VH-VL binders against q9c950r261to396. Designs and how they scored, part 4

Target 1, 136 residues: q9c950r261to396
Amino acid sequence: VPTFEDVKEVTIRRSKLAKWLMEPFFEELIVGCFVRVGIGRSKSGPIYRLCWVKNVDATDPDKTYKLENKTTHKYLNVVWGNETSAARWQMAMISDGHPLEEEYRQWIREVERTNGRMPTKQDISEKKEAIQRTNS

## First folded at step 1 (VH-VL)

Design c4 (framework fv_bebtelovimab)
Fold by ESMFold2-Fast, scan of step 1:
Structure c4 (fold): chain C 136 residues (1-136), chain A 124 residues (1-124), chain B 109 residues (1-109)
Amino acid sequence: as target 1 above (136 residues)
Amino acid sequence: QITLKESGPTLVKPTQTLTLTCTFSGFSLSDSGVGVGWLRQPPGKALEWLALIYWDDDKRYSPSLKSRLTISKDTSKNQVVLKMTNIDPVDTATYYCARTYYDFWSGYSPFDYWGQGTLVTVSS
Amino acid sequence: QSALTQPASVSGSPGQSITISCTATSSDVGGYNYVSWYQQHPGKAPKLMIFDVSNRPSGISNRFSGSKSGNTASLTISGLQAEDEADYYCSSYTDSSTVFGGGTKLTVL
């Protein structure tokens, strides 16, 4: 099971998505990473779920939205639990904060509840290296 | 055009289970951030929220009624079903289904489109 | 969970302005922009008039406006018209649930 630190290191923040949006490596880099999707709000503040990025959906060039100071038609298809939970989200809905341990525990529980696929430590290590190369 | 319509029995006997179906068009519960909720209004009284289900199968229930309520969806049929157990004459009300949405900046809870409502009378 | 308090009734004459208050016992109304207002005519479903404190859905007259101060949200109707006579409900998101006020009957004299 990947640790919280493993997942944290491959969780991409909204500002990084905006920065890398137009780069040729964008889809290859972010697929297989995690994003923190805002799904609502409680009295305690915004509610986020840690989701695994399945692919980038750019099939509707007419369906644009603002991401920071840019305009894009790219959406993320993400998974929370198993593949039946796949959903398409605007990157504008992605948190610019770090994941919380409670969110990691919720993600573990949901993958277990739905008999979903856990990423391997090898998958995570490869993503960690790719992110590090891009930040350098 | 977004539309919702409630269906189910109009007369129910005490202790039975009430099953109500909301059928909708113009949107899908596969659309990210969309939810459908149930509300009721006894004759001459205030609106009361009962339950809510989101596109990702996340469910919310009124705390006072939680033990009696089950909400489920069939995304392929554009339907949301509410079941209320152990019905009582006090549950006589017009029942509404309504669409809600989640937006990161605005959050949950505006019910922006409503069904016409269905009156459910509980009596012997 | 926190209750929202509204006056039972309010009245005004055509052309006047009236205000309906909605008060929470906690900071929920003041701390979060999830206050909505619904209009309900007899025998009809509620209609969303205001959401996120002050935003109007498309097609809602600018005679309807919303505001908040502290724990109290307010719906103001200017240029009062006969068809405004209805019940008005406020609602807010609190503790992962939706709560409604008791409703206010607006009478247009």
Scores: ipSAE 0.000, ipTM 0.527, lowest interface PAE 11.6, mean pLDDT 83

Design c5 (framework fv_bebtelovimab)
Fold by ESMFold2-Fast, scan of step 1:
Structure c5 (fold): chain C 136 residues (1-136), chain A 124 residues (1-124), chain B 109 residues (1-109)
Amino acid sequence: as target 1 above (136 residues)
Amino acid sequence: QITLKESGPTLVKPTQTLTLTCTFSGFSLSTSGMGVGWLRQPPGKALEWLALIYWDDDKRYSPSLKSRLTISKDTSKNQVVLKMTNIDPVDTATYYCAHSPEYSSGWYDAFDIWGQGTLVTVSS
Amino acid sequence: QSALTQPASVSGSPGQSITISCTATSSDIGGYNYVSWYQQHPGKAPKLMIFEVSNRPSGISNRFSGSKSGNTASLTISGLQAEDEADYYCSSYAGSSTVFGGGTKLTVL
């Protein structure tokens, strides 16, 4: 099971999505990483889920929206527990904050509850290295 | 209870580097979601955001001032330091540090608890 | 820096309701839910009154409410009290930075 630190290091913030949006490596880089999706609100503020990025959906060029100072038709298909949770999100709905430990614990519980696929330490290590190379 | 307090020189000469320290209590910058920002307000003018640092050492800067600003933290001392180079009389302002928890999907959502502010005058 | 437009002043009498507007020249307010409102009494630090358009921090009176329509956010203060007299600033996320309005001076009475 990857640790909270492992997951945190491969969680992509909205600002990085916007920065890398037009790069040829975009999809290859972010698929297999995590994003923090806003799903609602509580009396303590917004509620986020830590989701695994399955793929980038760019199939409809006419469905555009604003992401930071750019316009895009790219969406993320993400998974929270198992494949049945797969949902399509605008990248504008992705948090620019880093994951909280409680969100990591909720994600672990949900993957286990739904018998979903847990990323391997090797998967995480490879993504972390790719992100570090891109930031250099 | 969260508290923050700014400290640093109150009078700085043009071309010098301004160094301000924010000392805080009631939270730790090792706690996930916590951030500390710097803002300023020239006399009689609007508030302006300068920089923000998060618990994981992620840093954000005002685009217009980025080349002049450096923000850093010392988690063991509960301090955040802002340095601004090449100071000018137009930089005369009250400087605030403030607590910024992660509440929403943006870096710049809200500053919920503020220091009292420190007036910095830039004059020869 | 004032990237958001607020009226310079607004006034009302005790018990009245007033509204302060905050307008972006772009779709920033309409595209995001990152609007905050701050109250500032003379010589004091700003106090967060509203965040994420309409949320109140603990301890803030429900007389203060926030909303938005298109690229305009609004702060409404109902049942005006003398202590509400202050400067009010809106703030919003603008893609790569946080921007503030020019401030509105609220006079009560």
Scores: ipSAE 0.005, ipTM 0.547, lowest interface PAE 12.0, mean pLDDT 84

Design c6 (framework fv_bebtelovimab)
Fold by ESMFold2-Fast, scan of step 1:
Structure c6 (fold): chain C 136 residues (1-136), chain A 126 residues (1-126), chain B 109 residues (1-109)
Amino acid sequence: as target 1 above (136 residues)
Amino acid sequence: QITLKESGPTLVKPTQTLTLTCTFSGFSLTTSGVGVGWLRQPPGKALEWLALIYWDDEKRYSPSLKSRLTISKDTSKNQVVLKMTNIDPVDTATYYCAHRSGSYYEGDYYYGMDVWGQGTLVTVSS
Amino acid sequence: QSALTQPASVSGSPGQSITISCTATSSDVGAYNYVSWYQQHPGKAPKLMIFDVSNRPSGISNRFSGSKSGNTASLTISGLQAEDEADYYCSSYTSSTWVFGGGTKLTVL
């Protein structure tokens, strides 16, 4: 099972999505990483779910939205447990904050509850290296 | 069209456990962000929130009643069940279940109970 | 006490505007978020009129509007009509729970 620190290192923040949006490696880099999806708000602030990125959906060029200082029609298909939870999100709804340990624990419970696929430590390690190379 | 309907006993004796079932249609309680809540209203009194269950089985309870309440869901039957232990005459009320709007798609979510069942009157007497 | 306080009653004449207040105690300062308003006619289930302070669900007349200032949320009904006569409840999400106000009976004279 990947640790919280493992997942934290492969969780992509909104500012990084905006930075890499137009790069030819974007989809290859982002697929298999995690994102914090904003699903609502509570009295204590925004509520986020830690989701695994399944693929990038760019099939609707007419459905554009603003992401930071850019305009895009790219969406993320993410899962929060198993394939039945797959949902499409604007990258504008992705948090620019670090994941919280409670969000990591909720993600673990949901993958276990739904008999979803758990990423291996090897999968996470490879993503960490790819992200590090891109930041250098 | 979203619909909900409450069912359960209309008369209950003090100290017994009250079990109420909410049967719904027009939505799935597996859709991210969606929840179903229970509320009650004693005759001539204000609304009181009792409990809420979310699509991910996360539960919320009224602090004053939490020791007496259990909420559960059966997504295959489109049902949410509320159990209240140690019933008392002061628990006489119309009990409602309600849909909490929410969506995992493109940030759609709501904080209100947008569709309510018609309510079921539960009288507690000896 | 973290309860929401509403006036017991309010009245107005057809065509006028009325406002119903919903006030949190000082211990809830800054935590007064996610206010919803419900309309209830006698013998009927409540109906959501406003959510998240000022948003209207689809199908709700623009005569109904919500606002918030400090510790007080307000529901304003403009162009008052006879069918607006009902009980109105405010609700807020606070301390990881839902809290309802005591309700306000609106009489249309």
Scores: ipSAE 0.000, ipTM 0.508, lowest interface PAE 13.6, mean pLDDT 82

Design c7 (framework fv_bebtelovimab)
Fold by ESMFold2-Fast, scan of step 1:
Structure c7 (fold): chain C 136 residues (1-136), chain A 124 residues (1-124), chain B 109 residues (1-109)
Amino acid sequence: as target 1 above (136 residues)
Amino acid sequence: QITLKESGPTLVKPTQTLTLTCTFSGFSLSTSGVGVGWLRQPPGKALEWLALIYWDDDKRYSPSLKSRLTISKDTSKNQVVLKMTNIDPVDTATYYCAHKGYSGYDLEYYFDYWGQGTLVTVSS
Amino acid sequence: QSALTQPASVSGSPGQSITISCTATSSDVGGYNYVSWYQQHPGKAPKLMIFEVSDRPSGISNRFSGSKSGNTASLTISGLQAEDEADYYCSSYTSSGTVFGGGTKLTVL
């Protein structure tokens, strides 16, 4: 099971999504990473879930939205527990903060509850290296 | 055991550029989520945040000072450098570098470990 | 003018409880409940006492507690000790970044 540190290192913030949006490597880089999806709001502030990025959905060029200073029709299909939870989100709904340990624990519980597929430490290690190459 | 220490000139003349170096141990700026900030405190006055740099080289600056500030890092040396241009007597202050606490929220900066501070006096 | 307002001074006697307030004058301050408190002894660097309104860093006495009601965050120090005598600063975020209050001098009489 990946540790919180493992997941933290491959969680992509909104500012990085905006920065890499138009790069040719974008889809290959972010698929298999995590994002924090804003799923609602409580009286204490926004509520986030750690979700695994399944693929980038760019199939509808008419459905555009603003991400930072750019306009895009790219969406993220993400999974929280298992494949049946797959949902499409605007990248504008992705957090620019860092993942919290309670969010990691909730994600573990949900994958276990739904008999979902758990990423391997090898999968995560490969993503860490790809991200580091992009940041250097 | 996180420690930070500031170094640089203690006396600077108006219009010069001030360069301060933060040397740290007990953590790495190659570790995801880690950030180091610079803050200052003029004698007898409140704390003021100046700049922040993250492990991935993302940088944040105080809006009122942004045009005068440059923050950079040398991860291999465990150092963060702040440069402030066109220094003025009102910039006389104790300058601190500090480790940013881990937060899930945009723009939330709290500092859990601080250097001892270095007093910089600006006079002709 | 200042985004965060603190009283200039507060005082108490050993064993008593005191509270230091930090009031937001901007609606932008602490919209997601994010207030920190720092203790500073003369000639020393600030020390983080409270973050995210009410959380304490490891090693900070539970005599220090934080709370927030409306636009006012509070630092409460129970069982006052002579060593608590210091300046206390609150901090929060705004749309323009991190800001600090003017500071409160605590005197233990």
Scores: ipSAE 0.039, ipTM 0.701, lowest interface PAE 5.0, mean pLDDT 87

Design c8 (framework fv_bebtelovimab)
Fold by ESMFold2-Fast, scan of step 1:
Structure c8 (fold): chain C 136 residues (1-136), chain A 124 residues (1-124), chain B 109 residues (1-109)
Amino acid sequence: as target 1 above (136 residues)
Amino acid sequence: QITLKESGPTLVKPTQTLTLTCTFSGFSLSTSGVAVGWLRQPPGKALEWLALIYWDDDKRYSPSLKSRLTISKDTSKNQVVLKMTNIDPVDTATYYCAHLTEDYGGNPYYFDYWGQGTLVTVSS
Amino acid sequence: QSALTQPASVSGSPGQSITISCTATSSDVGSYNYVSWYQQHPGKAPKLMIFEVSNRPSGISNRFSGSKSGNTASLTISGLQAEDEADYYCSSYESSSTVFGGGTKLTVL
């Protein structure tokens, strides 16, 4: 099971999505990483889920939105737990903050509960290296 | 209670490096989700965000000033240090350090506790 | 100038309500959900009044409220008091950075 630090190192923030948006490596880099999705609010503030990026959905060029100073029609298909949770999100709805340990624990529990995909050591290592190469 | 206090020179000459220290109490910058930022306000002008540093040593900088700024922390001393190179008279401002709301991990960047500020004048 | 536009000044009488607007130059729904408001008295540090559009920190009077419609966030102050006279700044997260509006000077008659 990947540690909180492992997941944190392969969690992509909104500012990095915006920065890499136009790069030819964009989809290859972010698929298999995590993003922190805002799903609503509670009395204690916004509620976020750590989600695994399944693919980039660019199928409708007419459905554009603003991401930072760029305009895009790219959306992220993400999963939380297992495939039945798959949902499409604007990258503008992705958090630019660090994941919290409670969110990591909730993600672990949900993957186990739903018999979902758990990343392997190799999956995490590969994404960590790819991100570090891009940020070097 | 959370408190922060800025310290550093009040008068700096053009081309020098400005070093400011934020000393805080009431929280630890080793606590997950906590961050400390630096902001400034030139006399009679709007607030401007400069930089912030998270508990895990991740750093964020204002894009327009990134090449001039370095932020660092010493968790054992409860201090955050900002360095700004090649100072210019337009950098004359009151400089603030501030605590970031920990429950949101720095997103959005809103500051719930502020230091009193320190006025830095850049003059020949 | 600033990516967030505020009126330079606003005024009201004691007991009345006023509203200060903060308008982004472009639509970014994510950025607009991250609006905060700060109050600053002369010679003092800013004080957080509202965060995430409409949330109030503990200890802040319910006379202060925030809202959003389209690309414009608003700070409303009801039951104006003399001590409300201050500069008010809106702030949002845009382009991997925190940006501030130009500030609005509130004068209480």
Scores: ipSAE 0.006, ipTM 0.568, lowest interface PAE 10.3, mean pLDDT 84

Design d10 (framework fv_faricimab_arm2)
Fold by ESMFold2-Fast, scan of step 1:
Structure d10 (fold): chain C 136 residues (1-136), chain A 125 residues (1-125), chain B 108 residues (1-108)
Amino acid sequence: as target 1 above (136 residues)
Amino acid sequence: QVQLVQSGAEVKKPGASVKVSCKASGYIFTGYYMHWVRQAPGQGLEWMGWINPNTGGTNYAQKFQGRVTMTRDTSISTAYMELSRLRSDDTAVYYCARGPDYSNYEDYYYGMDVWGQGTMVTVSS
Amino acid sequence: SYVLTQPPSVSVAPGQTARITCGGNNIGSKSVHWYQQKPGQAPVLVVYDDSDRPSGIPERFSGSNSGNTATLTISRVEAGDEADYYCQAWDSSSDHVVFGGGTKLTVL
């Protein structure tokens, strides 16, 4: 079971998505990472889900939106729990904040509830290395 | 005019499966979650799950996990809910209901604003 | 699992104010929606996001939500308000929609 720090280190913020959006390594880099998806708001503020990125959906070139100062038709197909939760999201809905421990605990419970796949120690290690190489 | 129209009443024997349809019109079908909610005679509302019509992704209430399957056909703007291994206590009216526009995260505040007319499923010997 | 608790029944005289409560741990931090259901009909959304009304719902319907209790208030109650009322919230920990058990409003 990955720790909260493990998940935090492989969670990609919106500003990094915007920065890497046009790079040839974009899809390869972010697939297998986590993103913090804004799914709505409560009276206490925004609600976020820690989701595992499965792929980039660029199949609809006519469906564009703004991400920071860029225009894109790329969406993230993410999973929260298991494959049946797969949903397509605009990267504009991704948080630019760090994940919270409560969000990590919610994610663990959902993976367990749905009998979903948990990232391995190897999966996390490989993503940490890839992110570090890109930031260097 | 936004509308959800469900398939007609069904009578099933224990152990059978039932598949209820919900045809959407008057809005962009793929822009909103579709929820399924049931109500046994004289009982309260019970949430079964939702489907994202854009992706086909689903989220089922734990009680129905393994027995329910939600699907959709975007070419005819229709959502389906199939419940298998029916028991007598599955006798209920089954509703589809439109959730908020998931393309705008702020819309998650809205409740289920449009409901189908309901489909009575009777499970008896 | 998150539980919403409603009284099974509430009785009011015509012209009086009915108050239907929905209890839940820290429910004031959640958005609560209210549905009216008359016999043989599908539920109708009457209040969403704690206190907002859909178009077509009379101003006599209002809502509030704070602490551990959300409340649906129906002022100047009419015989036609007689129905079952359900509260609904979303439980972020399970990603489940949760309904209260329902309250039968009787106008005597």
Scores: ipSAE 0.000, ipTM 0.518, lowest interface PAE 14.3, mean pLDDT 86

Design d11 (framework fv_faricimab_arm2)
Fold by ESMFold2-Fast, scan of step 1:
Structure d11 (fold): chain C 136 residues (1-136), chain A 123 residues (1-123), chain B 108 residues (1-108)
Amino acid sequence: as target 1 above (136 residues)
Amino acid sequence: QVQLVQSGAEVKKPGASVKVSCKASGYTFTGYYMHWVRQAPGQGLEWMGWINPNSGGTNYAQKFQGRVTMTRDTSISTAYMELSRLRSDDTAVYYCAREGIAVAGTEDYFDYWGQGTMVTVSS
Amino acid sequence: SYVLTQPPSVSVAPGQTARITCGGNNIGSKSVHWYQQKPGQAPVLVVYYDSDRPSGIPERFSGSNSGNTATLTISRVEAGDEADYYCQVWDSSSDYVVFGGGTKLTVL
């Protein structure tokens, strides 16, 4: 089971998505990472879920939205528990904050509850290396 | 059209076992968790547990652990709930219910219910 | 174990507003779902995730959830709204589904 620190290191913030949006490596880098998706609000503020990125969806060039200072038609298909939960999100709904430990615990529980795919330590290590290569 | 059709009413003696079926149609059976909820005459809803039809994984309420077994047969899109060592206070209507899907995979409400199966435990 | 508390009954005149409460420790941090059950029938989802309505449920049904109390509000009550109403949450610490005891709504 990946630790919270493992997941945190491969969770991509909105500002990084915006930065890498136009790069040729974007899809290859982002798929298999985590993003913190804003799913609504509570009395305490925004509610976020840690989601695994399944793929990048660019199928409709007419459905554009603003991501920071750029315009894009790219969306992320993400999974929170298992494949049945797959949903398409605007990257503008991705948090620019770091994941919280309680969000990591909720994610672990949801994957276990739905018998979803748990990333391996190897999957995480490969993504950490790819991100480090890109940040240099 | 989503439909959950349960097996017919049963009368059992104390100490026996009962196995209730829930046949799903109109959706991908393995894509949704199935829960079991019972209701004794004149009483409220009592959650018994869930099964993941894709994996066969289960989670049972503490009260029923050791007596309940939930299974499924994906070839006929049917879920089963077997309750053993029946007592008179197990007399109830037993429901299967499909767990809904929220955006980003949060699932914890029941969007479709079976019609219920009356199980009577008496001598 | 997590517990949800509902009043056993609520009475309202036709055309008035019914409010059914669901009490729980810090319930405002959980998502609350509501079911309507008429005699001899299976429950029907009427409000989910605190305030959302499934297709086919009238706008007269609404919900709220904050602090220690969630509320199902039925405005312009009709005789056909007479039923038992149950609130429900998922308790993440136990991975258990928890139902309230139910409230019988009587339309006089």
Scores: ipSAE 0.006, ipTM 0.534, lowest interface PAE 10.4, mean pLDDT 85

Design d2 (framework fv_faricimab_arm2)
Fold by ESMFold2-Fast, scan of step 1:
Structure d2 (fold): chain C 136 residues (1-136), chain A 124 residues (1-124), chain B 108 residues (1-108)
Amino acid sequence: as target 1 above (136 residues)
Amino acid sequence: QVQLVQSGAEVKKPGASVKVSCKASGYTFTDYYMHWVRQAPGQGLEWMGWINPNSGGTNYAQKFQGRVTMTRDTSISTAYMELSRLRSDDTAVYYCARGDYYDSSGYEYYFDYWGQGTMVTVSS
Amino acid sequence: SYVLTQPPSVSVAPGQTARITCGGNNIGSKSVHWYQQKPGQAPVLVVYDDSDRPSGIPERFSGSNSGNTATLTISRVEAGDEADYYCQVWDSSSDHYVFGGGTKLTVL
């Protein structure tokens, strides 16, 4: 099971998504990473879920939205738990904050509860290296 | 940095009621069940019940049914446990503890964070 | 009512392996969680869902659960591991969270 620090290092924030949006490596880099998805609000503030990125969905060029100072029709298909939870989200709904340990614990429990696929240490290590190369 | 901070120690006479508070911080209060667990001096842990802070729904252990009331105030992220008709054998440390996400099925909760405990002494 | 049985005490020398058992009828079909409690302190989760560790808990702590017995294993025991250890499950038939009686680990 990946540690919280492992997941944190392969969690992509909204500002990085906006920065890399137009790069040819975008989909290859982002798929297999985590994003912190805003799913709504409680009386105590915004609610986030830590989701695994399955693919980038650019199939509908007419469905555009604003992401930072750019306009895009790219969406993320993400999974929380197993494949039955797959959902398509605007990158504008992705947090620019770091994941919280509570969100990591929720994610672990949900993957286990739904018998979903848990990333391997190799999967995480490969993504850490790819992100490091991009930031160099 | 999840924290659960409980109210201070209480000394009560038999027949009285006690209300213990548990203030949560560092996470979204309404996303996790709050459980109450007590421990008599030199004894083990005993589950009392849970509250779902999102809905206000509760589930109490049969032993405490009719004597315990669990509530919450979402505006200040605080859970409460009130135990009435106190007896000397209610002398214990009372803990609040965070359970699992409120939308989880199966109810196989573990308690990942605990308050520091509130000592309640019931004596004449 | 569902009952979890733990030995009241386990003694181990520093550097050795401690094994704390939790007995329950068909406990292998349930998710078992383990808590460490030091004197005057609140319990701390050390193992959840039979064998998973929270972040910050050393890999020396591990768990297993099969048949009628769950086990908490602490390898390379340190003096700082002295504590009471409690197992816990949810029993669906009684709709109750059940704790074992606790095991006092002494490091000699």
Scores: ipSAE 0.000, ipTM 0.486, lowest interface PAE 20.0, mean pLDDT 85

Design d3 (framework fv_faricimab_arm2)
Fold by ESMFold2-Fast, scan of step 1:
Structure d3 (fold): chain C 136 residues (1-136), chain A 124 residues (1-124), chain B 108 residues (1-108)
Amino acid sequence: as target 1 above (136 residues)
Amino acid sequence: QVQLVQSGAEVKKPGASVKVSCKASGYTFTGYYMHWVRQAPGQGLEWMGWINPDSGGTNYAQKFQGRVTMTRDTSISTAYMELSRLRSDDTAVYYCARESGYDFWSGPYYMDVWGQGTMVTVSS
Amino acid sequence: SYVLTQPPSVSVAPGQTARITCGGNNIGSKSVHWYQQKPGQAPVLVVYYDSDRPSGIPERFSGSNSGNTATLTISRVEAGDEADYYCQVWDSSSDHVVFGGGTKLTVL
């Protein structure tokens, strides 16, 4: 099971999604990473879920939205537990904050509860390296 | 009709082990986590751990780590909780309970269906 | 480890309103669930996700949760409401279920 630190290092913030949006490596890089999705609000503030990026959905060029100071028709299909939970989100709904340990524990439980695919140590290491190469 | 039916009362000597069963019916057994909760006479509810019946994965409360083992048999939709090296303060009613939640995005869960409880008495 | 604090007992007259508190650090950011337990019986879920009710639980049972205190409110209390009440949260940092110590409701 990947540690919280492992997941944190392969969690992509909204500002990085906006930065890499037009790059040829965008889809290959972010698929298999995590994003922190805003799903609602409580009296104590916004509620977020850590989700695994399944793929990029760019099939409808007419459905555009603003992401930071750019315009895009790219959406993320993300998974919280298993593939039946897959949902399509605008990248504008992705947090620009770091994940919380509470969100990591919720994600672990949900993947295990729904018999979803848990990333391997190799999966995480490969994504860490790819992100590091892109940032350097 | 969702039901959890537990094994009958047991009397054990200190140092022995007890294995309590919990048979599920009326739902997909592998679709829901199962929790174990105990209650000593006159005391409150004490969480022991959970098992994912699909994967067999478990998470135990720190107090019971090393003494508790949770397992399941998917062919008969039955969960088990074994507690070893019994002491007199392990005398309690032991419950299994099914975890539920609203939906995929609601997260933190509650126990919606409980077994009837199994009284385990540890006496010399 | 995360701790939930409940008063050990609450007494109320029939027809009045009972309020049972559940204290926890920043509990308002967690989902609180409430169970009713009568002598010799398994617990029964009466409120989940702070304020929702399972089918079959009367509307006089309600809940709230903000800051450091969650509250179970039982209006127009009946003798049949005498029971122990437990609050429960999920502590995400440990992936553990946490119960309060329980409150005995006496209807006098």
Scores: ipSAE 0.014, ipTM 0.580, lowest interface PAE 7.9, mean pLDDT 87

